# Designs tried in a protein design chat: VHH binders against F-box only protein 17 (Fbxo17). Part 33

Target 1, 286 residues: F-box only protein 17 (Fbxo17), of Mus musculus (Mouse) (q9qzm8)
Amino acid sequence: MGARPSRRQMTEARRLALTKLPPELLVQVLSHVPPRALVTRCRPVCRAWRDLVDGPSIWLLQLARDRSAEGRALYALAQRCPADADADADADGNRHDEFPFCALARFCLRAPFGRNLIHNSCGEQGFRGWEVEHGGNGWAVEKNLTLVPGAPSQTCFVTSFEWCSKRQLVDLVKEGVWQELLDSGQIEICIADWWGARENCGCIYRLRVRLLDEYENEVVKFSASPNPVLQWTERSCRQVSHVFTNFGKGIRYVSFEQYGRDTRSWVGHYGALVTHSSVRVRIRLS
Short names: E, the ipSAE of ESMFold2; O, the ipSAE of OpenDDE; V2, 0.75 times the mean of E and O plus 0.25 times the DockQ between their complexes.

## First folded at step 11 (VHH; framework vhh_lunsekimig_d3)

Design r06 (from q03 with D30S; at its last look DockQ between E and O 0.90; V2 from the best seeds 0.83)
Fold by OpenDDE, look of step 11:
Structure r06 (fold): chain B 286 residues (1-286), chain A 121 residues (1-121)
Amino acid sequence: as target 1 above (286 residues)
Amino acid sequence: EVQLVESGGGVVQPGGSLRLSCAASGFTFSDYALYWYRQAAGIERELIASINSGGSTNYIDSVKGRFTISRDNSENTMYLQMNSLRAEDTGLYYCAAEFTPEEWKGMRDYWGQGTLVTVSS
């Protein structure tokens, strides 16, 4: 009765068998492996596999499998606008250790399209991920007064009797959108924000979203300056949204900036409420 | 230096009218939203009227239909026409300009010294 090779031995034997495949065939096989598994399970197998995973070939094949309109558009762009391998090298040629992968691999792993690139958009984690300037009694985090549709958390940031400001700087490249893709002219950046006033106190709210280059110079901006919500007036949560299109080349960052204060100069946190902020990237379908 | 100077306050009988002016200097007047606040005795300052850079106006309910905020960008002056004045309109009226900095930090209002409006029989 021949001892059935242990599951481990079978897995090892299968692994060994795969290592004998020509690189071209191996690329085909590995292209069917989910992105995370490629990095966590396949890349560590051997140097040859690592090199394949770090290269663009597997990831291009993965992109090619998406037959959606967006997927086709992306694949076409990935072919025309190849990620320069060296773009992520610091001026000193040091590849930040965190992503030894090509830009395309990073894209596939981070899946930036349609994902909200704003962190802690509702304040569930306090002010983590936000740069904050406090006026009056400063910012606070509270529960939403009314249900905000689609929000991942029913919490909000609340301002005080003096101007409060907060910003999040989104690195689009770090989030997986490689520079050549950004520069293609086919990328849109969608921003949205929800804001409101308390029942017993009005507020002033301002939104400024700036697209910045690699040196953090402003290239284009969107500003929303809605009329103040005055005391005892309409208390509904409002949405501001904008889509950046054709923003040119050289964009690297999105600076998402929120401002608010109350209208009654009350001690405490009676100013503008802000929540469910979003920065999303999509491909424009020609 | 940014300066806001209110004028036009005074004593008026109920039902009377006043026109407040706010003369601005030291900044690009046309680019900023402007506000009228008032502060009654023992009460916190309240926003009563606003006009944005585009000329859109907003009013607190208690002054709607009676007060009119306007701006003359050529004169760098904001106005508050106050009609049908009531005793409850008594207070110190402040002009304010919203200042948006180039950087994300430093949002602030510039304030005048205020002008006193007294509505009394």
Scores: ipSAE 0.843, ipTM 0.951, lowest interface PAE 0.4, mean pLDDT 91
Fold by ESMFold2, look of step 11:
Structure r06 (fold): chain B 286 residues (1-286), chain A 121 residues (1-121)
Amino acid sequence: as target 1 above (286 residues)
Amino acid sequence: EVQLVESGGGVVQPGGSLRLSCAASGFTFSDYALYWYRQAAGIERELIASINSGGSTNYIDSVKGRFTISRDNSENTMYLQMNSLRAEDTGLYYCAAEFTPEEWKGMRDYWGQGTLVTVSS
């Protein structure tokens, strides 16, 4: 019969019992814990758990659970092209980044495949995440009058009577795509943008997307320079897209650069409209 | 120093023709998108014709079939052949060249100072 343990005592006893598992079973158990809980709650339990969370085995098991063609390809590639354990460390072994964990942990925490790496892609958060250069009356954010398929928000950025420019720099390594994975030859970088003109005023739209090395030097470029949309064109959503493949070794950043203006020199925001900008990374499936 | 100089404007009767020229100095046209803009009295200038570096052209409806934009990269010159001129074509005509910098910022056009075309009896 004995005294019933408190809820707190039962929680502590369960945690201690888990620390007694053979290492092979502990790895399997921990691999079922969500990545953020592994880092915030499991890692501090003891040195053995910390060593497992800081190592690759738990994270490889999490990758292995995606049995899609993409997941199988990623898992095989992670085994063949493992992250350099000290790639982000300086000469003293110090890691100088947002995520001080191993590259596989960063990948699992950031989950970069299948999501848009451009932040604030439709302007719903104003200009947060974008470097901007205002021309004329500058950039503004407005509601879409024409539905943009698949956009997370029906808002857009609009330009003025002089060139407006904006840029977002995506750090693929910080997003979890470790350098050896990028260098593998099996990664594709997919970009897209949506643009248009106001019904009663034409526009000029330009897109430049550059793949940069770690020193931010241009290695690969895609440019879109569609003919100007002239006045009285029915407003329609238009997509531009490109897939970078076979871009070689040393790529780290994607520079996503957008430009627009009007064709009538009207005071106000009558220039090119842009929205639903995207950068996505995927495994090439042969 | 980049400079664009228009020439060829003048007074012409309705139905007549003019050929405008835009000569560049300080840079070479060959890699630039080039434009003609028109400014009528009382309104802001508007794009009427464009030609990209590959020679593809575009026109507003009111001049299509009557105006022809062209470029001669060996002479570093752009032209606008204007046929079947009408009174509504009267205005200042500006050439422009689109400059895309190596950096992400600094996108701009180079502009000429304009040449006057007057279509009157």
Scores: ipSAE 0.770, ipTM 0.924, lowest interface PAE 0.7, mean pLDDT 86
ESMFold2 (binder alone), look of step 11: mean pLDDT 80; pTM 0.793

Design r07 (from q03 with E98S W104S M107S; at its last look DockQ between E and O 0.76; V2 from the best seeds 0.68)
Fold by ESMFold2, look of step 11:
Parts: C-alpha cells; sequence; structure tokens
Structure r07 (fold): chain B 286 residues (1-286), chain A 121 residues (1-121)
C-alpha cells in the first residue's frame, strides 16, 4: 500500500477520468453539479465540457429533478426553449454577471421563482437600487416599529410633507425568466407592498406597478390609491397586492413605483411609511 | 383648464349646520380621490375628510359623526355636510382632487381657493 495521492494529484486524476466518459454519461454526471460550479469550475475543463455547459441538456436535467407539479410544468416549458434564445447574450443590459449565454443556465443560476425580485425592499441598504424623487424634506429610512409579516428587515422608508416617490425597474429576463417563458401564458407576476402612517400624523399612499415591453412601453398597469390614514387612527400595517395574469406576449420589465406624503404638511418625516415591497414570479398550475 | 370652486361657507352659531360644495372642471373627476382640508388661523391645513372614486369615506375623529362627505359624479361636485358645528371648526375649507397614478402624469394635486366657515355665537 503506497502513499496516497496528494490532493492535487487526486483532483487531476478525477478530472481526467471524467473527461473520458461518453457524452451521455458525462451529461448525467455534470447535471448533479451546482449551477455556479458548472460555470466557474466545470466549463473551463475542456471544449467538450464547455459545449455541454453552454448547451441546454445539463440544465434540462437539473430542472427535471423537481417532480412537483410546479417543477413538471416548468420542465415542459423549458423543453421548448430554443438553444439560442438568450436575449442578453451580448455586453448590453445588466451584464454585471460573467455567466453563460444559455437562458436555461441563467434560470438555474438566478433561481427567480419564489424569490423577491425587488432589491433592498425595506431600506436596509438605504436607497440602493431605487430611483428616488424627494418632496418636502424627502425620503428617509428608519427602524420599523410595527410588525410586518414576512419582512426580511426591521427597516422602512418614510416620506415627508410633499409627495415623495421612488421606483425600481425589475428586468425579468435578466433575473432568469426567459422571454418564451414569460410569453407562455403560464406565468403569474405577484406584487405586494406594505404601508402605513405614524400614530401622530396621517398619510397618503399611492402605488403604480406597470408591466413594460422591451422598449419600456407600458402594456399592463395596476394602480392603488387607498383612502388616507388619518391622524390618531389605529396604528397598523396595510398591505396592497395584485397578481398579473394573462398579460400577453412581449413583457420584459416590472416598474414598481410608490408614492407617499403626510396629511398635515408637517416639516420632517411624518408621511407614509413603506416597506417589504415585492415582485415575485410563479408558474400557474393547470 | 383645471378649476375647483368651493361655495356654501358663512357664519353660523354653535350647533348649526352648513353644506359646502366643490364644483370641478377640467379633469376626469370620476377617477380622482377627493378631499376636504381645513385651515384654522396659524395652523397648517389638515385633511379632515376623504372620499375615493369608489365612494369609500374617511374622517378625522374630531368631525366623525358630524360631517358627511359625498360626491355626485354626474354633476362633477363634491359636498361636505357639516352638522353640530363648534367654534373649533372655524377656518378656511379647501377642496382638493388628489393625485392618482392612473390619471396624472406626475405627482400633482388640484386645489380650490377655499371657503370661509365661521362658527360664532
Amino acid sequence: as target 1 above (286 residues)
Amino acid sequence: EVQLVESGGGVVQPGGSLRLSCAASGFTFDDYALYWYRQAAGIERELIASINSGGSTNYIDSVKGRFTISRDNSENTMYLQMNSLRAEDTGLYYCAASFTPEESKGSRDYWGQGTLVTVSS
């Protein structure tokens, strides 16, 4: 019994053994590797592995492992995804990622279903990710003293004595929801927001969520203009929500726009509080 | 051209009643939330009553049960029925049509010029 191979020698032997596998077996083996490792470690091994990672087969096998009703529905749609259907394969459009061009690979890497696609949803990172318009004394971020179910952070945004607004644009394709999936008629886009007033001052709140095409033209809209919360009214969190369905073809973006102010024109931050804004995508079960 | 015109203000004794009207033109009245604001001397104006496009109403506690906001979309007119008036109800009453994302291009409310209500014995 000789000396055991070094970790370096074992790693090289493992790579060499795997590169000699028949393509159909190699696809099965690689389909068990996590998506990030496929792109960062497996893809550079050789041309054959690169071609497999850049193609659809490995990713289809990964999607097929989810045998739930949702997983089966997704897999059926994924089987119809063209091998070259990647709308952002060039250097344009949120190319902060150095991952593969295949749409299925991006879906597996981004895992967009069930995840909140709004970044910085509670203000835990200040205004990062938000396009902000300040009125009065502008927006501020503070600790949220009211329990908000499911909120990832104990912070909220607060408005002032003139209309404040902020917007986030979600690129669904960049988040991994490829265009043919969006166009399938089997996708729901779920949005929600939480808002309220301080106990000592009322507020006015507005919400506009638009589904936009690739040119950022409005195709579908949801708006909410609830009654004001008036001063000395019971403190509480209020939720607004909507599910977009049957929105047709050509949708790429969600524009999430929220507005707030107070009811008394008080200097300072006494306007609407907002937090836990969300955009989620799910597959409709047949 | 947008126009909001209040009327119906005047002098009344404590316990009396007034009916304010706000006639609107130049915008899509039916789609706006409508508000009455009150401004007493030395105080910022405050929202006291609201009615949304669907007819749901809200009131501050000090006027609840005494004031009734209503809208007549066929006449493009909002009303405030004020009963059991008190001295502290004295002030300028403004109607407003509140910005909605579905109607306005930007964040702009429309305001009337105000009508004076004086409650004095």
Scores: ipSAE 0.510, ipTM 0.813, lowest interface PAE 1.9, mean pLDDT 85
Fold by OpenDDE, look of step 11:
Structure r07 (fold): chain B 286 residues (1-286), chain A 121 residues (1-121)
Amino acid sequence: as target 1 above (286 residues)
Amino acid sequence: EVQLVESGGGVVQPGGSLRLSCAASGFTFDDYALYWYRQAAGIERELIASINSGGSTNYIDSVKGRFTISRDNSENTMYLQMNSLRAEDTGLYYCAASFTPEESKGSRDYWGQGTLVTVSS
């Protein structure tokens, strides 16, 4: 009765068999492996596999398999706007990136398209990820008074009787959108914010979203200053949205900035409610 | 220096009318949203009317149809026409300008000294 090779031995034998494949065929095979598994399971196998995973070839093939309109557009751009391997190297050639992956690999792993790039958008984690300035009694986190559609959490940030502000800086490149892709002119940045007032107290709300270069210089800006919600006038949350198109080259960051206060100068947290903030990147379909 | 100076307050009978003015200086008047607040005795200050840089206006329900906020950018002056005044309209009326985050590290309001409106029989 021949001892059935252990599942581990079979996996090792299969791995060994794959290591004998020509690199071109191996790339084809590995391109069918999910991105996370490529990094966590395939990359550690051997140096040759690591080098293949760190290179663009496998990831390009993965992109080529997406037959959606967006996928086709992205693949075309990936061919035209190859990620420079050295773009993330500092002047000293030090790659500060935690992962020695090509930009395309980072894109596939982070999957930035359609993902909300704002962290803790509803305040479920307190003020984590936000730079906060407190006026009056400062910001607080509360449960939503009304259901905000599509929100990942039914919580909101609440301002006080003096101006409060908070900011989040989104690094688009860190989120997986490589610089050449951003510079292609085919990328759109969609922003949205939900805001409102308490029934018994009005609020003033402002939104400023800035696209910044690598030096954090403002390149383009969107600002919204809607009319105040006055006391007992409105119960529903409002949405502000904008799409940045054709924003030029050199964009690196999105600065998402919210401002709010109450209209009654009440002690406590009766000012503007803000929640479900979003920054999303998409490819424009020609 | 940013300055807001209210005027036009006084004593008026119920049903009467007053016109308040707010003269602004020290900033680009046209770019800012402007507000009228009032503060009755023993009550916190409340926003009663707003006008944005585009001329869009908003009112609390208690003053709708009676009060009209307007601005003259050529004169750097904001107005509040108050008609059909009631006893409950008595208070100190304040003009405020709200600065955008672009001009300061944060949003800031500037206030006048206020003008007293007394509605009494």
Scores: ipSAE 0.791, ipTM 0.927, lowest interface PAE 0.5, mean pLDDT 90
ESMFold2 (binder alone), look of step 11: mean pLDDT 81; pTM 0.795

## First folded at step 12 (VHH; framework vhh_lunsekimig_d3)

Design u01 (from r04 with T100N; at its last fold request DockQ between E and O 0.91; V2 from the best seeds 0.86)
Fold by ESMFold2, fold request of step 16:
Structure u01 (fold): chain B 286 residues (1-286), chain A 121 residues (1-121)
Amino acid sequence: as target 1 above (286 residues)
Amino acid sequence: EVQLVESGGGVVQPGGSLRLSCAASGFTFDDYTLYWYRQAAGIERELIASINSGGSTNYIDSVKGRFTISRDNSENTMYLQMNSLRAEDTGLYYCAAEFNPEEWKGMRDYWGQGTLVTVSS
């Protein structure tokens, strides 16, 4: 069989041919390119391509392809996304966000509706992403003794004989949920946690999830404060969940705060355990 | 300055009764979950009873039906009524209040110094 040109040679020839297309056809073609490739490979081609990637049209076309009721509702809101919101959507902490992008681009790159916004939800990466305050012998990460449905890792965080606390702050705007979308009244923020204890151990578990404004002031709170469990006899963890809806304008952050301890003051890690913590965002259908 | 002070401990015969009190100063109990812990000789203290801000109570099995936790928020005081006392109930009894600050960190319990209950002979 014959020689094939390198991938780079084929890509360059394709880009040169495409730069001669009328702009309306070029937008259509580029809208089929995955978001990361648009930013890393298409944007540098020339000024015209950069202007298209930096504008809203390509990203609106990508969003329009979701013909479901959810996709149509999102598209209607995306059409209303103002240019000022685009400038504010930058995420400072991630490598793939090297260039300023409009809010729609960030949404498409981050894909916040398709994933858990809590990083390291099961302790599979130690304490990365969590702010931690150790009590007693502190938090530890251990393998789950029972299967936790849907968890990305079968590991958990376990507490000790004094209160252990940890918190993750989710910046919804930096995850791609632009401010007008958050303010639309059509967004639900779904939180969940799984908690329990070792067999025949006691525990006390607390969850506090707060929606914060841009100044990190509390606007909305959900708290779970179950009665202490003095002897854990169940074969599975318990789930707590809550859906924030109708939370008004100005929300930017979710503060996911977990607390646990034992009831018997035992040295070691015999307190409440937590795992599979989640923050998910979805569009509600009317 | 936050302080919890227990009172009401003493020596009692098996089958007898005692009423422990825990008075708080420097804060109000209103929204706090409150606890009684017991420390028997040679073991670590353990939770025996709790009462949340709404008045819901919880007990370990060995005291259920014999002990009653209660709170009087207007007097900033919590109680433990202990009936049908047994030798196994001998120990140091601590009151505690669960402190959950506005900041995400600093969760802790406030503790009293304990009151001794001896169930003898």
Scores: ipSAE 0.796, ipTM 0.931, lowest interface PAE 0.7, mean pLDDT 87
Fold by OpenDDE, fold request of step 16:
Structure u01 (fold): chain B 286 residues (1-286), chain A 121 residues (1-121)
Amino acid sequence: as target 1 above (286 residues)
Amino acid sequence: EVQLVESGGGVVQPGGSLRLSCAASGFTFDDYTLYWYRQAAGIERELIASINSGGSTNYIDSVKGRFTISRDNSENTMYLQMNSLRAEDTGLYYCAAEFNPEEWKGMRDYWGQGTLVTVSS
């Protein structure tokens, strides 16, 4: 009864067998491995595998597998992507060390298309990921008064009797959308926000979303200034949405800025409720 | 210096009318959302009317049909026409201008000093 080689020995034998493949064939084989597994399991195998994973070839093959119209459009742009990992240096030449991978690898790993790029959009983690300015008694996090459809959490941020402000700065490149892709003119940035008032206290709500360049200069902005919701108005969740199209070249950041206060000057947290904020990127078919 | 100055307050009988004015100086409020607040004795200040830069107006239910907020950008002045005044309308009336700076921080209202409206028989 021949001892079945241990799972470890089989894995090692398989690894050894794959190391004998010509680089071109190895790239083909590795292109079928999920992005996370490429980085966590394949890249550490040997220098040769690392170099292949760090290069664009595997990732291009992965992108080529999406035969949808969007996938084809993306693949066409990906073929023009510079191989140099150095494109992620900030204006100060500081390499954001978090992703030493090529732009295509980052894209495949982060999968930015359709993903909500806003972190902690419902406040389930307190104020993590948000820059906050407190007016009155400041911001608080509460449970939603009404069900917000599609929200990952049924929590919201609540403002006070003076203006409260909060912002999240989304780095699109860090989220996997490489600069040349942003500059292609084929990218759309979709933003949305949910807001409301308490029944017994009105609120004022404001949204400002700015697209910023690498120096954080404003290139284009969207502002929503709905009328105040006054006291004893029906409890309803309201939505604001906008799509940035044809925003030009040089966009790097999305500044998502929310403002709110109450209309009754009440001590506590009776101002505007905000939740389920979203920034999503998609490719437009030309 | 940014300044808002309310005027037009006074004593009026129930059913009477007053017109409040809010004159702005130190800035042009053309692009500003403007507000009237009031504060009755013993209660907190409440928003009663708003007008945005596009001229859209909003009112609390208790003043709907009686009060009219308007703005004259050429005069840099906002108005509140108050008709059919009631005893419950008695209070200090404040005008405010919503200021949103270029930076995401520093959202605030500019406030007037207020004008007193007394509705009494």
Scores: ipSAE 0.888, ipTM 0.972, lowest interface PAE 0.4, mean pLDDT 91
ESMFold2, look of step 12: ipSAE 0.783; ipTM 0.930
ESMFold2 (binder alone), look of step 12: mean pLDDT 79; pTM 0.787
OpenDDE, look of step 12: ipSAE 0.876; ipTM 0.967
ESMFold2, look of step 13: ipSAE 0.755; ipTM 0.916
ESMFold2 (binder alone), look of step 13: mean pLDDT 79; pTM 0.785
OpenDDE, look of step 13: ipSAE 0.865; ipTM 0.961
ESMFold2, fold request of step 16: ipSAE 0.748, 0.777; ipTM 0.914, 0.925
ESMFold2 (binder alone), fold request of step 16: mean pLDDT 80, 80, 80; pTM 0.788, 0.790, 0.786
OpenDDE, fold request of step 16: ipSAE 0.887, 0.888; ipTM 0.972, 0.972

Design u02 (from r04 with F99Y; at its last look DockQ between E and O 0.86; V2 from the best seeds 0.81)
Fold by OpenDDE, look of step 12:
Parts: sequence; structure tokens; C-alpha cells
Structure u02 (fold): chain B 286 residues (1-286), chain A 121 residues (1-121)
Amino acid sequence: as target 1 above (286 residues)
Amino acid sequence: EVQLVESGGGVVQPGGSLRLSCAASGFTFDDYTLYWYRQAAGIERELIASINSGGSTNYIDSVKGRFTISRDNSENTMYLQMNSLRAEDTGLYYCAAEYTPEEWKGMRDYWGQGTLVTVSS
């Protein structure tokens, strides 16, 4: 009764069999492996596999499999705007160790398109991911007064009687959108924010979203300055949205900046409520 | 130095009118959103009127139809025309200008010293 090779031995035998494939065929086979598995399971197999995973070939084939309009557009861009292998080197040539693989790999792994790139957009994790400036009694996190549609959490940030501000700096490249793709002119950046006031206390709300270059210089900005919501006005949450189009080359960061205060100088947290902030990247279909 | 100076306050009978002025110096406020606040005795300061750089105005309900906020950028002065004054309009009136810094930090208002409005019979 021949000992059935252990599942581990079969996996090892299969791995060994795959290592004998010509690189071209191996690339084809590996292109069917999910992105995370490529990095966590395939890349560590051997140097040859590592080199293939770190290269663009597997990832290009993965992109080619999406036959949607967006997928085709993306694939076309990926071919025309290849990610420079060295683009992730900081000015000092230090490869941020976090992603030893090519920009396409990062893109496939991070899947930035359509994903909200704002972290902790509703305050469910306190102020994690936000730079915060406190006025008056400062920012607080509370439950939403009204249901905010589509929000991942029904919490909000609330301002005080003096100007409170917070910012999140989104690194688009770190989120998976490689620089040449950003510079292609076919990328749109969609921003949105929900805000409101308490019924018994009005608020002033301001939004500023800036697209910044690699040096954090402002290239283009969007500003929303709605009229103050005064006391005893509608409790409904309001939305601000904007789409950056044709923003030129050299964009690296999105600075998402929110400001708020109350209109009645009340001690506590009676100022503007903000929640469900979003920064999303999409490809413009020609 | 940035300065806002309110003027035009005084004592007036119910039903009377006053016109407040806020003169800015040290800066041009043409791009600023401007505000009138008031503070009655024992009550917190409240926003009563605003005017943005585009001339859009907003009012608290209690002053709607009676008060008019306006600005003259050429004179770097904001006004509050107050008609049909009531006893409840009594208070210290403050002018403010919303300042948005280039950096994301440091949002603030410039404030005047206030002008007293007393509505009494």
C-alpha cells in the first residue's frame, strides 16, 4: 500500500514541476494567481519566481484580463505609461522597503480605483489617520444625528466654538496609482464630504482639497465655502463634491482639509459635523 | 496690523434704526467672508449675519427682513443696516472676518472690539 504523498509533498512536487517551466509559460501560469498570493506564496519560492513577480509581465497580463471599458482603458495606459521601476525611490534613492515590487504590482495589490482612499472617514477609529488642530474644546467623535447614506460608519467628527481643522494627506502613489498613470491625463480624482449642523446651534463649514506635487506644493485646489447653517435650520446632512479633471502632471498627494466651528460660541462640541469623507480615483473613458 | 473697528452703535428706541460700520485696516477683505455677531448680556455670542466674497448673504431668522448686511470693498468697510429694532436686539455687536491661511492650520477670525447697541424705550 504505497504511502499517499502528504499534501505538503504534493504541493512541493507541484512547485518543483512549475519551476521547470520556461519563464514565458511560468509568467502565463502565475498571471492567474491572485495578487496577494503572488506576493505571499509565489514570490518566496525561489529567486527566479521572485524576479518574475517583481517584474511587470505578470501584472500586465492580469490587467489584460479585465475586459471592461475601464479595464481596457487601464491596460492601454499601463502599456503606454509604464511604471518606472525606480519611481518609488525617494529623492535619496531609498526604495521604500514596503513595496519591493514594481508599480503595477502595487496597483494590483492595492486596487486603488474606486476605493475610498480616505482612512477613518467617519471617525470610527477616533482621529487615527488625521492631522488635527483643535479650537475651543476641540474635535470630538459622535454618532450621527441623521443617517448618512453609504457611510461605512454612522459616526462623525464634530467641531467646537472655535475653528477646528483636520487634514489627511493621501499619497496616491502609495495607494497604488503610479506616477505615470497620474500624469497620463486620463485620471480623475473624485472627492466628497458630508457635513451638517445641530438643530439648536449653527455651524460654519469649510472644505479645501488640494492636489500637491511630490514636494507638497499646491498644484490645484478645490474650495467649498457654503453659507453658514444658522440655528433652527434643517438637520439634514449636506454634501460637497468635486471631480478634479485634467489636473496636469506631477500630482502626488491629495490634501483633504476640513474646517468647522459653531455659530453660537457654546462650550462643548456644537460646531460643524463632518463625516464620510472620500477621495476616489477613476479612469476617464475617452 | 490687521484691525477691524466697529462704529455706529448707540441708544435707539424700539422701532428705530441704526447703521453699523466695520472698517478694516491692515488688510483688504474683498476676498473674505465677513460676519456680524452680537452678544446680549448673559448670553453667548451668536452669528446674526454673513456676507461672502461674492455678495451672498445669510441671516439668522430673528433679524431677517429687518437687518441688511452689505460690504463696500472700495472702502474696505462692511455695514449692518438695522431697521425696526427691538429690545431683544440689544447687545454688543462684533464684526468678524474669516481668515483662511495658506497652510491647513491656523484657521481664524479677525474680530473687532465691538459696538454697543441699546434698544430701549
Scores: ipSAE 0.870, ipTM 0.963, lowest interface PAE 0.5, mean pLDDT 91
Fold by ESMFold2, look of step 12:
Structure u02 (fold): chain B 286 residues (1-286), chain A 121 residues (1-121)
Amino acid sequence: as target 1 above (286 residues)
Amino acid sequence: EVQLVESGGGVVQPGGSLRLSCAASGFTFDDYTLYWYRQAAGIERELIASINSGGSTNYIDSVKGRFTISRDNSENTMYLQMNSLRAEDTGLYYCAAEYTPEEWKGMRDYWGQGTLVTVSS
């Protein structure tokens, strides 16, 4: 009539049995765990699990599961252009505390492809995330008078009678697009913006989007400088878009810089309106 | 030092013509968008004509067909040919050049001091 394991002992035995799996089977099991849970719950279990989560195998297996043309292209590219193991370390070899994980893990955690990397793109959170220079009476945020297609919020930024400027700096590496991937020649950076003016008002709108190196020096630029609108009679807005391709090596940041003002020097917010700004990254298919 | 200097203003009778010039020193116009603004008494300064680096022009309705903006990059000079002048055209005329700094911050225009145009009988 021997001893029978308690419910608590059976739970402990199951956890011990899982930690004793051969590495090949453990990698397969862990590869089905969502990225956040891998880093917060699985990594602390023991040294063997930590080493697997800190290594590339689990993350490559997660990438391989996307069987779309884009997913297969990314998987192949990740194998050809692996991340430098020291990319997230400072000059002394120490990793920054905020980003302790390898580049592949950061890619899976951040999921940068297909989402808008501009935060607060319509002003729904005021100016959060934007660096702002106010001219005249400055920038304001207002509700859209007409629907802007695809915008996550129907709000916009409005300028005044002197140049108003604002910028968002997107760190592509921090968003998970590791440097070797950016340098591969297979990455496209898609940008867009929507702009207009108040009905029966005039405005000047400018857009400058710059691809910067790790020292924030300009490498590639796109500028939109439409002719001034002296009277706006449209009940819709205009879109500007551009796709950066073949931009060479060393790109790390996207500087998204917007400018606007009015043409009549009116006190208040009668200048260019801007909204639904976007930066998106995708893999080039061939 | 950057400087814009307007010239060619004066007194003219209705129906007459004037040619305004704007000469730049300290920079070249080549890649700049250039502007003429007008300020009549009691009214805010308003954009009346523009010309981009490619030569594309734009005008407010009240001057279209009567005024012509042009640029001569070899002389670093912009012009406003003003024909069929009316009393309402009386005012101070400013040239401006759009300045986009290398840094993202500090976008502005360079301005001249203005040249006075008076249309009177």
Scores: ipSAE 0.730, ipTM 0.907, lowest interface PAE 0.9, mean pLDDT 87
ESMFold2 (binder alone), look of step 12: mean pLDDT 79; pTM 0.784

